# Designs tried in a protein design chat: VHH binders against q9p4d8. Part 16

Target 1, 280 residues: q9p4d8
Amino acid sequence: MDFMKPETVLDLGNIRDALVRMEDTIIFNFIERSQFYASPSVYKVNQFPIPNFDGSFLDWLLSQHERIHSQVRRYDAPDEVPFFPNVLEKTFLPKINYPSVLASYADEINVNKEILKIYTSEIVPGIAAGSGEQEDNLGSCAMADIECLQSLSRRIHFGRFVAEAKFISEGDKIVDLIKKRDVEGIEALITNAEVEKRILDRLLEKGRAYGTDPTLKFTQHIQSKVKPEVIVKIYKDFVIPLTKKVEVDYLLRRLEDEEDDDATQKSGGYVDRFLSSGLY

## First folded at step 4 (VHH)

Design w2 (framework vhh_7b2m_4)
Fold by ESMFold2-Fast, scan of step 4:
Structure w2 (fold): chain B 280 residues (1-280), chain A 120 residues (1-120)
Amino acid sequence: as target 1 above (280 residues)
Amino acid sequence: EVQLVESGGGLVQAGGSLRLSCAASGFTFSDYYVGWYRQAPGKQRVVVASISSGGSTEYSNSVKGRFTISRDNAKNTVYLQMNSLKPEDTAVYYCATEGYSSGWYEFDYWGQGTQVTVSS
């Protein structure tokens, strides 16, 4: 996938490869976070006296990371979605003008507040080594949190590309549902129970493989760093549902970019979309 | 029973043509992307061409201009017309439907493959 080459972005195989790569990154980041206790103080608003900031230690650290990364073009990339868009600064690197692949409102689709809440209340307790505080590891713990949050955000918001590809392939069916504001119909259209089961089965296998130290295969007590079933539960309960929310929210607004719902939509296809957008 | 069946493979000389067919039984292609993939001896399986439910097509650089993918949804069949065949096109060709759910894609059904051999 190359965001400078629009024809590669909505390629089905490239989308699949990107999603699989992001899945590996999420598992790796969970393993890194799992070495630390839950450390609830990291997530409590105003727990620490942070100069000129109202929020948690994690909120501050993440916002500073995003401020720095925006200056090196991270958030100019179509697949990056900030947790704190108000802190982003102008890049000092030469600007990259990415061709438009997603709808004009794509940057307004942002479920990061939900991701942050779920991460701190549900995910951290499930993957952490223990429930208490580890004051001497506060910064390392929060850095691992940032890696987890950013990889989750990227994966979940990648649903916008999947939704666009689906809209291009099945525009006529989706248009009818959008006009009716039929959320349940759109959810049904983007849900395939067999595909979801296959994904969850693959995650279970990866969790077993990646969570086990290779040097411990010769001992009698081999244990995964993060329980594979916890990774599966996180995907089933949070990653998949939030990705569906992103897709539904994206699709419900998709006709905003159309001049006339019926006339323009009949031409909608993967190739037709690129031709219509002037990318060819 | 649900299955995909490839046909049309065989032995052909360089510069020749073959048309592969992928037929679905117990299943329809209506909501799926359908792709043609190939695997040469000692190499990874790679995508050759794909077609969306709406008819939009994509091709790998190695076959662009020589191969044409098309579909007939009424017959539940997808075709790959292969022209100007080269020895490098020798591979087992697979048909696959790609499902999607919850923001990602997965291969839903695969065929058993059909051998294409191009002699010099």
Scores: ipSAE 0.063, ipTM 0.375, lowest interface PAE 4.3, mean pLDDT 82

Design w3 (framework vhh_7b2m_4)
Fold by ESMFold2-Fast, scan of step 4:
Structure w3 (fold): chain B 280 residues (1-280), chain A 120 residues (1-120)
Amino acid sequence: as target 1 above (280 residues)
Amino acid sequence: EVQLVESGGGLVQAGGSLRLSCAASGSIFSIYAVGWYRQAPGKQRVVVASITSGGSTYYSNSVKGRFTISRDNAKNTVYLQMNSLKPEDTAVYYCAAEDYSSGWYEYDYWGQGTQVTVSS
């Protein structure tokens, strides 16, 4: 997949390969975070007296990280979605003109507030080494949190590309459901239980493989850094459902970019028109 | 549905040892962590030790080096080995279990408690 080539971005095989690759990043980030205790002080609003900031230590650190990365074009990339869009600054690097492959409102599809709440209340308790505080590791803990959050955000919001590709391939069915505002029907149409089962099975195997040091003696192999079943549960309960929410929210608005004359035609014309016009 | 049953409490002299057991019954699929808490008369309940489903452990500063928490997944049991006991360790000891969906420092399941008394 090449974001300078729209046809490669909306290829379902390329999308699948990217999603599979993102599993590795998420698992490795969870393993890194698992070295630290839960450290709930990191996530409590106003726990530390941070000058001119109302929020948690993590909120502050993540917002500063995003401010810096916006200046080096991170959020110019079509697959990056900020947690704090209001802190982004102008890049000082030369502009890259990525072709627009998603709908005009794509940047408004942002579930990062939900991701942050789920991460701190559900995911961290499942992967952390223990439930207590580790004051000597607050900064390292928060940096590991940022890596986890950013990889989860990228994976979940990649649902926008999945939704666009499905709209193109299943246009007539999806258009009918959008016009009826049939949320349940859209969710059912985009759901593939067999694919979801394969994702969960693959995650279980990856979690077992990546979480265990193969060079250790038998008695030392028993403890994995993150329980593989926890990784599967996180995907089943949060990653997959939030990805579906992103897809549904994206699709419900998809006709906003279509003209009345195109409403009864196959959706395939949209991408062809975009590629033919060379829009950037 | 999960129920926790503690055992192993009793009276012991200072410098002695006790092993507490916490047996879990019912569905254990949702259990992320199991911990031991203690409450002395007139004091707040405080955490002693905890162990996650993956085997990671936590110990309070007052018991580090003296207490060891472990689990036997085949028996659905968590143990607290208490060595070099002091009169200050006298308390009711509670087993608590945390689901993957639990909030911070909240345990969904609590045992009935077991009395530990350390004589001077």
Scores: ipSAE 0.000, ipTM 0.113, lowest interface PAE 19.3, mean pLDDT 81

Design w4 (framework vhh_7b2m_4)
Fold by ESMFold2-Fast, scan of step 4:
Structure w4 (fold): chain B 280 residues (1-280), chain A 119 residues (1-119)
Amino acid sequence: as target 1 above (280 residues)
Amino acid sequence: EVQLVESGGGLVQAGGSLRLSCAASGFTFSDYDVGWYRQAPGKQRVVVASIYSGGSTKYSNSVKGRFTISRDNAKNTVYLQMNSLKPEDTAVYYCAAEYSSGWYEYDYWGQGTQVTVSS
């Protein structure tokens, strides 16, 4: 997938391959986070006297990371979605002008607040080495949290590309459901239970393979760094449902761009590229 | 220091009533959502009732109509009025508080107070 070539971005096969690769990043980040205790103090508002900031230690550290990384073009990439869009700074690197492949409102589709809440309340307790505080590792713990959160955000918001690709390929069916504001109907249409089962089965195998310490091969019980069933549960209960929410929210608004200047600009750009290449 | 201190637990007969109190100190109580949880021996801790900083309340189905949660921000205290108690209500009851910005389920926990309901 090449973000300079819109047709490669909206290819469902390329999208699938990207989602499969993102599984590895998420699992490795969970394994890294699993070395630390849950450390609730990291997520607690007003736990530490942070100058000129209201929020948790994690909120502060994540916002500072996003401020710095925006200056080196991280959020110019179409697949990166910030947790704190208001802290982003202008890049000092030369601008990369990615072709627009998503609807004009794509940046308004952002479920990062829901991801952060689920991460701290459901995911951390499931993957942490133990409950309670581990104050001597707060910084390392929070850094591992940031990697987990950013990889989850990228994976879940990739649903915008899935939604756009499906709208282009199956627009007639989707348009009727959008006009009716049929949330359940759109969700049913974009859902494939067999594909979801394959995702969960693959995650179980990856969790077993990546999380197992091979030096324990002589013991009766092989222990994983993160329980594979917990990874599967996180995807089943949170990652897949939130990805569907992103797709549904994106599709419900998709007709706003039809016959609009932004929709014309995006469609014209894609067509113009084909015309200039001699494909028409 | 931050503290949540539960009181009012005890032994009571089925059909009886009990009022639990949770006294908070060390934080701006009015900014926090507060909940009551309970944990019976060998079982998972479950939510019983919640009261949000704005005054809205929520109850588990097992206690709805029997329990009432309320708060007194001037006294930094939350209450759980328990009526028509049943043996199944026997548990350690915990008070928990979470800042109302809503990123966590609960930040502060009390040590718990035992409630025993005899048949």
Scores: ipSAE 0.000, ipTM 0.099, lowest interface PAE 20.0, mean pLDDT 82

Design x1 (framework vhh_6qgx_2)
Fold by ESMFold2-Fast, scan of step 4:
Structure x1 (fold): chain B 280 residues (1-280), chain A 121 residues (1-121)
Amino acid sequence: as target 1 above (280 residues)
Amino acid sequence: QVQLVESGGGLVQAGGSLRLSCAASGFTFSDYYMAWFRRAPGKEREFVAAISSSGSTIFYTDSVKGRFTISRDHAKNTVSLQMNSLRPEDTAVYYCATEGYSSGWYEFDYWGQGTRVTVSA
């Protein structure tokens, strides 16, 4: 997949391969986070006296990281979605102008607030080494949290590319459902139970392998306490459902980018209009 | 030896309320996190709520936020779960748990025997 080549970005096989690679990143980040206790103080609003900031230590640290990283082109990449879009600054590096492959409203599809809530209330308790505080490790803990959150955000919001690719390939079926505002119909159309089962089975295998991988244990000296079943549960309960939500929310608005000209819309499927107009 | 004893379960109609209690003994209660988990018929064990040693930090699973309230009483060595606006999907055996050494929140080392909650439509 090359974001400078739109045809490679909307190829479902390339999208699948990217999603499979993102699984490895997420599992590794969970293993890193599992070294530390839950440390609930990191997530509690106004627990620490941070000047001119209302929020948790994690919220502050993540927002500062996003402000700095935006200045070095992180959010120029089409697959990066910020938790705090209002803190982003313009890059001081030469701008990379990626072709627009997603709809004009794509940046408005953002479930990061829900990801943050689920991460702190469900994921951290499931993967942390213990439930208590580790005051000496709060900064390292929060850095591991940021890596987990950013990889989860990227994976879940990748659903926008999945949705766009499906709209292009199956436009006529999806358009009818969008016009009827049929949320359940759209969700059914984009859902493949066999594919979801394969994802969960693969995650279970990867989780077991990373827990027993002698090379990972040798090079990192990491004593992983993350149960493979916990990784599977996180994907089943949160990652997959939130990805579907992103896809549905994206598709429901997709006709906003189409011309209101009946002749143009009726002369071919939405795929033909997309290709002929150069809407990339 | 650590002992956790749950009570307060029963049969209730949808929309009703129940208060679960857990009596803890055999350890310094005020130094440990306390949690509630549940297991519904035909399902795996699920995290419900947790409360820090001081009571200042509290976690809930999304499905119970705004409906359930966890609290603790150091004088009585008890942790409680107030369950309001109960739904049929809340039907489960509810377990009290405390933090064990080297255990994550889903891997608590010390568990009670559970108390059954049945919510009828």
Scores: ipSAE 0.000, ipTM 0.083, lowest interface PAE 23.5, mean pLDDT 80

Design x2 (framework vhh_6qgx_2)
Fold by ESMFold2-Fast, scan of step 4:
Structure x2 (fold): chain B 280 residues (1-280), chain A 121 residues (1-121)
Amino acid sequence: as target 1 above (280 residues)
Amino acid sequence: QVQLVESGGGLVQAGGSLRLSCAASGRTFSDYAMAWFRRAPGKEREFVAAISWSGGSTFYTDSVKGRFTISRDHAKNTVSLQMNSLRPEDTAVYYCAAEGYSSGWYEYDYWGQGTRVTVSA
């Protein structure tokens, strides 16, 4: 996949390969976070007196990271979606002008607030070493949280590329459902139960494989690993459903970038118009 | 462009051994199942062996169990088939196959050109 070459970005095989590789990043980040207790004080609004800031310690730290990273081009990349878009600064490095491969409203498809809520209320309790506070490690804990959140955000919002690729390849059926505003029909069309089952089975195997690494077992610094079943549950209950939400939300608006007078283009469909854009 | 290229085929006497290799390019298959199939003269394509993404699970057709061993090298993006105690009925063109994005379980989207194996009596 090369974001300078839109045709490689919208290739479903390349998208799947990226999604499969992102599984490793997410599992690794969960394992790193699992070394620390849940430390709920990290996520509690106004728990610490941070000057000129209203929010949690994690909210503050993540927003500062995003401010710094924006200055070195992180959010110029089409696959990075910020948690705090209002804190981003202009880059001082030479800009990279990636071709626009997604619809004009793609940046408005952002479920990071829901990801953050689910992460703190569901994911952290499931992967943490214990339920209590670990006051001497709050900074390390929050850094691990940021890595988890950013990898989850990237994985889930990759659904925009999946949706665009499916719109191009299956245009006629998708266009009909969009015109009817058939949310359930769109969700059914983009869902493949066998593919989802395969993803969950692969995650279970990966979770077990990481746990059998003898070098990790003999390291005293590695207190615990994430239970493979918890990784599967997180994907089944949150990652896959949120990815589908991103795809459905993206597709419902997709005709906004198309001409809405089919009678004027009676010999051609939306697919023909889209192919002429040079993105496929 | 995704390519699977087989090598290692040839002529061998009954009871002999051959090692087939398949090199994948254009895409990594570290997280995908890979398999070997064969097509004998006048017959349909037949499953021979498969290996899971991790290498932890292997599957064989009954006629080759105990004689053939499938293995993979993730770093080299290759899958191999070690064929021992070869029989004349093993004569076939052998194809390497890899799982794809839309493929279901034990379904394969990518195929090599094949390598010929001839076992003489």
Scores: ipSAE 0.000, ipTM 0.229, lowest interface PAE 17.1, mean pLDDT 82

Design x3 (framework vhh_6qgx_2)
Fold by ESMFold2-Fast, scan of step 4:
Structure x3 (fold): chain B 280 residues (1-280), chain A 124 residues (1-124)
Amino acid sequence: as target 1 above (280 residues)
Amino acid sequence: QVQLVESGGGLVQAGGSLRLSCAASGRTFSSYAMAWFRRAPGKEREFVAAISGSGGSTFYTDSVKGRFTISRDHAKNTVSLQMNSLRPEDTAVYYCAAEGYSSGWYEPSEYDYWGQGTRVTVSA
């Protein structure tokens, strides 16, 4: 997948391969986070008196990271979605002009608040080494949290590329459902139970393989760092449903870019325009 | 500024139902997580249910799971709590809460805006 070549971005096989690769990053980030206790103080608003800031320790640290990373072009990339868009600074590096392949409102599709809240309330308790505090490790814990959150954000918001690719390939059915504002119908259309089962099965296998040190295969004390079933449950309960929500939210607005009344009534109009432009 | 106004409280017999509503005003309702808290006579404020800004995630305290349903209507700028199979233990003043910037769901201190509350009394 090459973001300078729109046709490679909207190829469903390339999208699938990218999503498969992102599984590795997410699992390894969960393994890193699992070495620390849950540390609820990291996530509690006003736990620490941070000057001119009304959020949690994690909220502050993540916002500072995003401010710094924006200055080196991280959020110019089409697959990066910030948790705190209002803190982003202008880059001092030469600008990279990525072709626009998503709808004009794509940057408004942002479920990072949901990701952050689910991460702290559901994911952290499932993967942490214990339920208590580790005061000496708050900074290291929060750094591991940031890596988990950013990789989850990329994976879930990749649903925008999935949605656009499906709109191009299946425009007729999708357009009808969009016009009817049929949320359940869109969700059913984009859902593939067999693909979801394969994702969960693969995650179980990766969780078993990556969570165990293979060089210690002959010792009785080999243990998985994160329970593989917990990784599967996180994907089943949160990652996959939030990805679907991103796709549905994206698709419900997709006809806004088809301002001409005739164009919004014609099935496949977007596909014809895209193909005739030579970009497909 | 966000302002919250609750409605729908009242007296109901055990096993009955009530629907609470919260009308919010402000610049961007969809950016706010919304929650319901309650305070029973002689007790501290406790979490009941929450819904994310997008509506994509809902959370409930264990004692109300399966009985209460939180929902929102972004077009009407409202959040509702459907309360079924009510018990005398559900008797409390119910508060609507909203937050603009927080990573948590369950603590009252994580919410910046609060309604005045609406009383729910469940008779034995």
Scores: ipSAE 0.000, ipTM 0.173, lowest interface PAE 13.4, mean pLDDT 82

Design x4 (framework vhh_6qgx_2)
Fold by ESMFold2-Fast, scan of step 4:
Structure x4 (fold): chain B 280 residues (1-280), chain A 125 residues (1-125)
Amino acid sequence: as target 1 above (280 residues)
Amino acid sequence: QVQLVESGGGLVQAGGSLRLSCAASGFTFSDYAMAWFRRAPGKEREFVAAISWSGGSTFYTDSVKGRFTISRDHAKNTVSLQMNSLRPEDTAVYYCAADEGYSSGWYESSEYDYWGQGTRVTVSA
């Protein structure tokens, strides 16, 4: 898959392969996070007196990382979706003009608030080594959280590419449901129970395999392992349902581009920002 | 403005059942994790059960696992605790608590922002 080649991005086989590979990143990030205790102080709003900031330690650290990464074009990539879009700054690198693959409103489909809430209330308690605090590890813990959150965000929002590919290949059925604003009908149409079972079975196998280090069998740290069943539960209860929400939300608006010319306006604005950077 | 009101407490014989209910008002219920804590005579407040804001995850203290079931109803803004196979050791005042869900400390009373006044449960031998 190459975002400069739209035909590779909307190929369902390439999308499937990308989703399969993203499973590895998510599992490895969960394993890294699992070495730390839950450390609830990281997520509690106003737990630490951070100057000119109202929020949690994690919120502050994640927002600072996003501010820095926006300056090196991270959020110019079509598959990156920020948790704090209002903190992003102008890149000091030349902008890349990616071909328009998704609908003009794609950047407005953002479920990161839901992801953050699920992560802190559901995922962390399930994967952490213990339920208490580890005062000396707060920074390392929060860094592991950021990697987990960003990989979850990318995987879940990849549903936009799935939705667009399905609209192009099966649009007639979807168009009727969109016109009726039939949320349940769209969800049923995009749902394949057998495919979902296959995903969950594969995750169970990966969780078992990645929980063991073949070179360190005699020194394996038991507390750092994530239960494979917990990984499966997280996908079943949160990753898959949120991906479907992203697909449904995207599809409900898809006919707007058939009536509006917002893509032309957005493309012009992107080019204008690039030129105003002084690179020409 | 924010209020949690417990009900369903009472006197029950060992081996019996009770269903506690907590009615929430004054906040966006679906954004909050909910929990039950209890304080037994002469003891500190202890965690009993919690349910996530989505209802997708439930947590229990070891002594009640398999006997108690926590559930929530977003349409009615209520959290329930079904208590089965009650023991004299379950005698306590039971409190409903709410947390905005930014904390992973579901088992710590200090992490909860709002509390009810409690409902008394007495289990006779």
Scores: ipSAE 0.006, ipTM 0.240, lowest interface PAE 10.9, mean pLDDT 82

Design x5 (framework vhh_6qgx_2)
Fold by ESMFold2-Fast, scan of step 4:
Structure x5 (fold): chain B 280 residues (1-280), chain A 124 residues (1-124)
Amino acid sequence: as target 1 above (280 residues)
Amino acid sequence: QVQLVESGGGLVQAGGSLRLSCAASGRTFSDYYMAWFRRAPGKEREFVAAISGSGGSTFYTDSVKGRFTISRDHAKNTVSLQMNSLRPEDTAVYYCAAEDYSSGWYDEDEYDYWGQGTRVTVSA
């Protein structure tokens, strides 16, 4: 997949391969976070007296990371979605002009607030080494959190590319459902239970393989750094459902870009669209 | 009008088991963290166990790991704490509490709703 070549971005096979590779990043980030206790103080609003900031230590640190990384073009990449879009600054590097492959409102599809809430309330308790505080490791803990959150955000919002590719391949069926505002019908159309089962089975095997401590010897019990079943549960309960929400939200608005059928409105592809329509 | 009511407390001998239940009324807590806290005689209130809104994640204080199990039933709007291999140091008043998923699960100050407590006494 090359973001400078739209045909490679909207290829469902390339999208699938990208999603499979993202699993490895998420699992390894969970393993890194699992070395620390839950450390609830990291997530508590106004736990620390941070100058000119109302929020948690994690919120502050993540916002500072996004501010710095925006200046080196991180959020110019079409697959990166910020948690704090209001803190982003202008890049000082030369601009890369990626072709627009997603709908005009794509940047408005952002479930990061929901990801952050689920991460702190559901995911951290499931993967942390213990329930209490580790005051001497708060910074390291929060850095591991940022890597988890960033990889989850990228994976879940990749649903926008999935949705656009499906709209192109199954447009007639999707258009009818959009016009009816049939949320359940859209969700059913984009859902493949067998594919989801394969994802969960693959995650279980990856979790077993990657989470096992290779230094364990002879009579010692094999201890995984993160229980593989927890990784599967996180995907089943949160990653897959939130990806579907992103796809549904994206598709429900997709006809907004089709409101003006004037030949000059979508110059890049209008001729092909007109010729296609002329056949029907 | 919103209430959490604990039940199942009592006297038990060391090594025994007890099951506490918390029934919620006035609203459904499907999106809320549900937790058990306890206060031993002469000590501060401490966290025991918590379960997420989805029921997907459970958390325990180190002293009860492997002995206590928290669970919930969304249809009955209840949360339960199964206590096995009880020790005299588990003697306390046990409280059920609920908070939204945006709050810190271990911090008692973050919980919006509390039960009246149920007494557990473990004899040597």
Scores: ipSAE 0.000, ipTM 0.164, lowest interface PAE 16.4, mean pLDDT 82

Design x6 (framework vhh_6qgx_2)
Fold by ESMFold2-Fast, scan of step 4:
Structure x6 (fold): chain B 280 residues (1-280), chain A 121 residues (1-121)
Amino acid sequence: as target 1 above (280 residues)
Amino acid sequence: QVQLVESGGGLVQAGGSLRLSCAASGFTFDDYAMAWFRRAPGKEREFVAAISGSGGSTFYTDSVKGRFTISRDHAKNTVSLQMNSLRPEDTAVYYCAAGDYSSGWYEYDYWGQGTRVTVSA
């Protein structure tokens, strides 16, 4: 997938391959986080006297990472969604002008607050090595959290590309539902229970394979680093539902870009934008 | 226009084998996952097996693992289901389906008319 080539971004095969690769990244990040205890102090607001900052240790560290990485164009990429958009700095590198593939409001579709809440309250307790504190490993623990959060954010918000591809290929099926603001109808259109079961089965197999130390397969006390069923539960209960929310929220606003604009020269939709840019 | 045409259904004794085939046309075959679903009398349609567009990944429902094998022939635009060690419980109408991949799952929007498989006790 090349974000400079819109036709590759909305290619369903490329989207599929990206989503499958993201599964591996998420599982490996969970395994890395699983080596540390839950460490609730990392997530508690004002637990530490951080100068000029009101929030948790994790909130501070993540915001600092996002501030630094924004300066080297990380958040200019259309698939990266910040947790703290207010801390982003302008890049000192030459700006990359990516063609517009998503709707004008795409940056407003951001469920990272929900992701952060679910991560700290549901995911961490499920994958951590144990309960309680590990004061000597707070920094390493929080770094592992950041990797988990950023990979979850990228995977869930990738639903915007899925929604746009579906709108372009099958827009007629959803336009009436959008006009009626039929949330349940849109959700039903994008949902397939049999396919979801297959995804969960695949995750279970990946979790079994990746969660086990290969060097221990011939020794006593073989350990799974993260229980495979926990990975499945996280996808079933949080990743898939939040991805659907992103798709529904994106689609509900999609016709906003189809309205005429008397004040500026604007395309009517994504097809028109591709044609106007000379890319299609 | 998308067309999926199944063949190979029939009558077979328990323990026997049968090969189903599905000929696809009207779309870019390699961009779509292909799957087999079945519906037994009085029951809802259930997933049986799927194969990715590239053919590199396959998925099976637990009841057919080790007995059924899904494959695709990219040159002929066909998907096949080799059914071994058939059981009376496998009796159903089998449907071929084609779907794209979104949000980590395949959406099966195109369906064949089905082919009947009857396994005698």
Scores: ipSAE 0.000, ipTM 0.126, lowest interface PAE 17.7, mean pLDDT 80

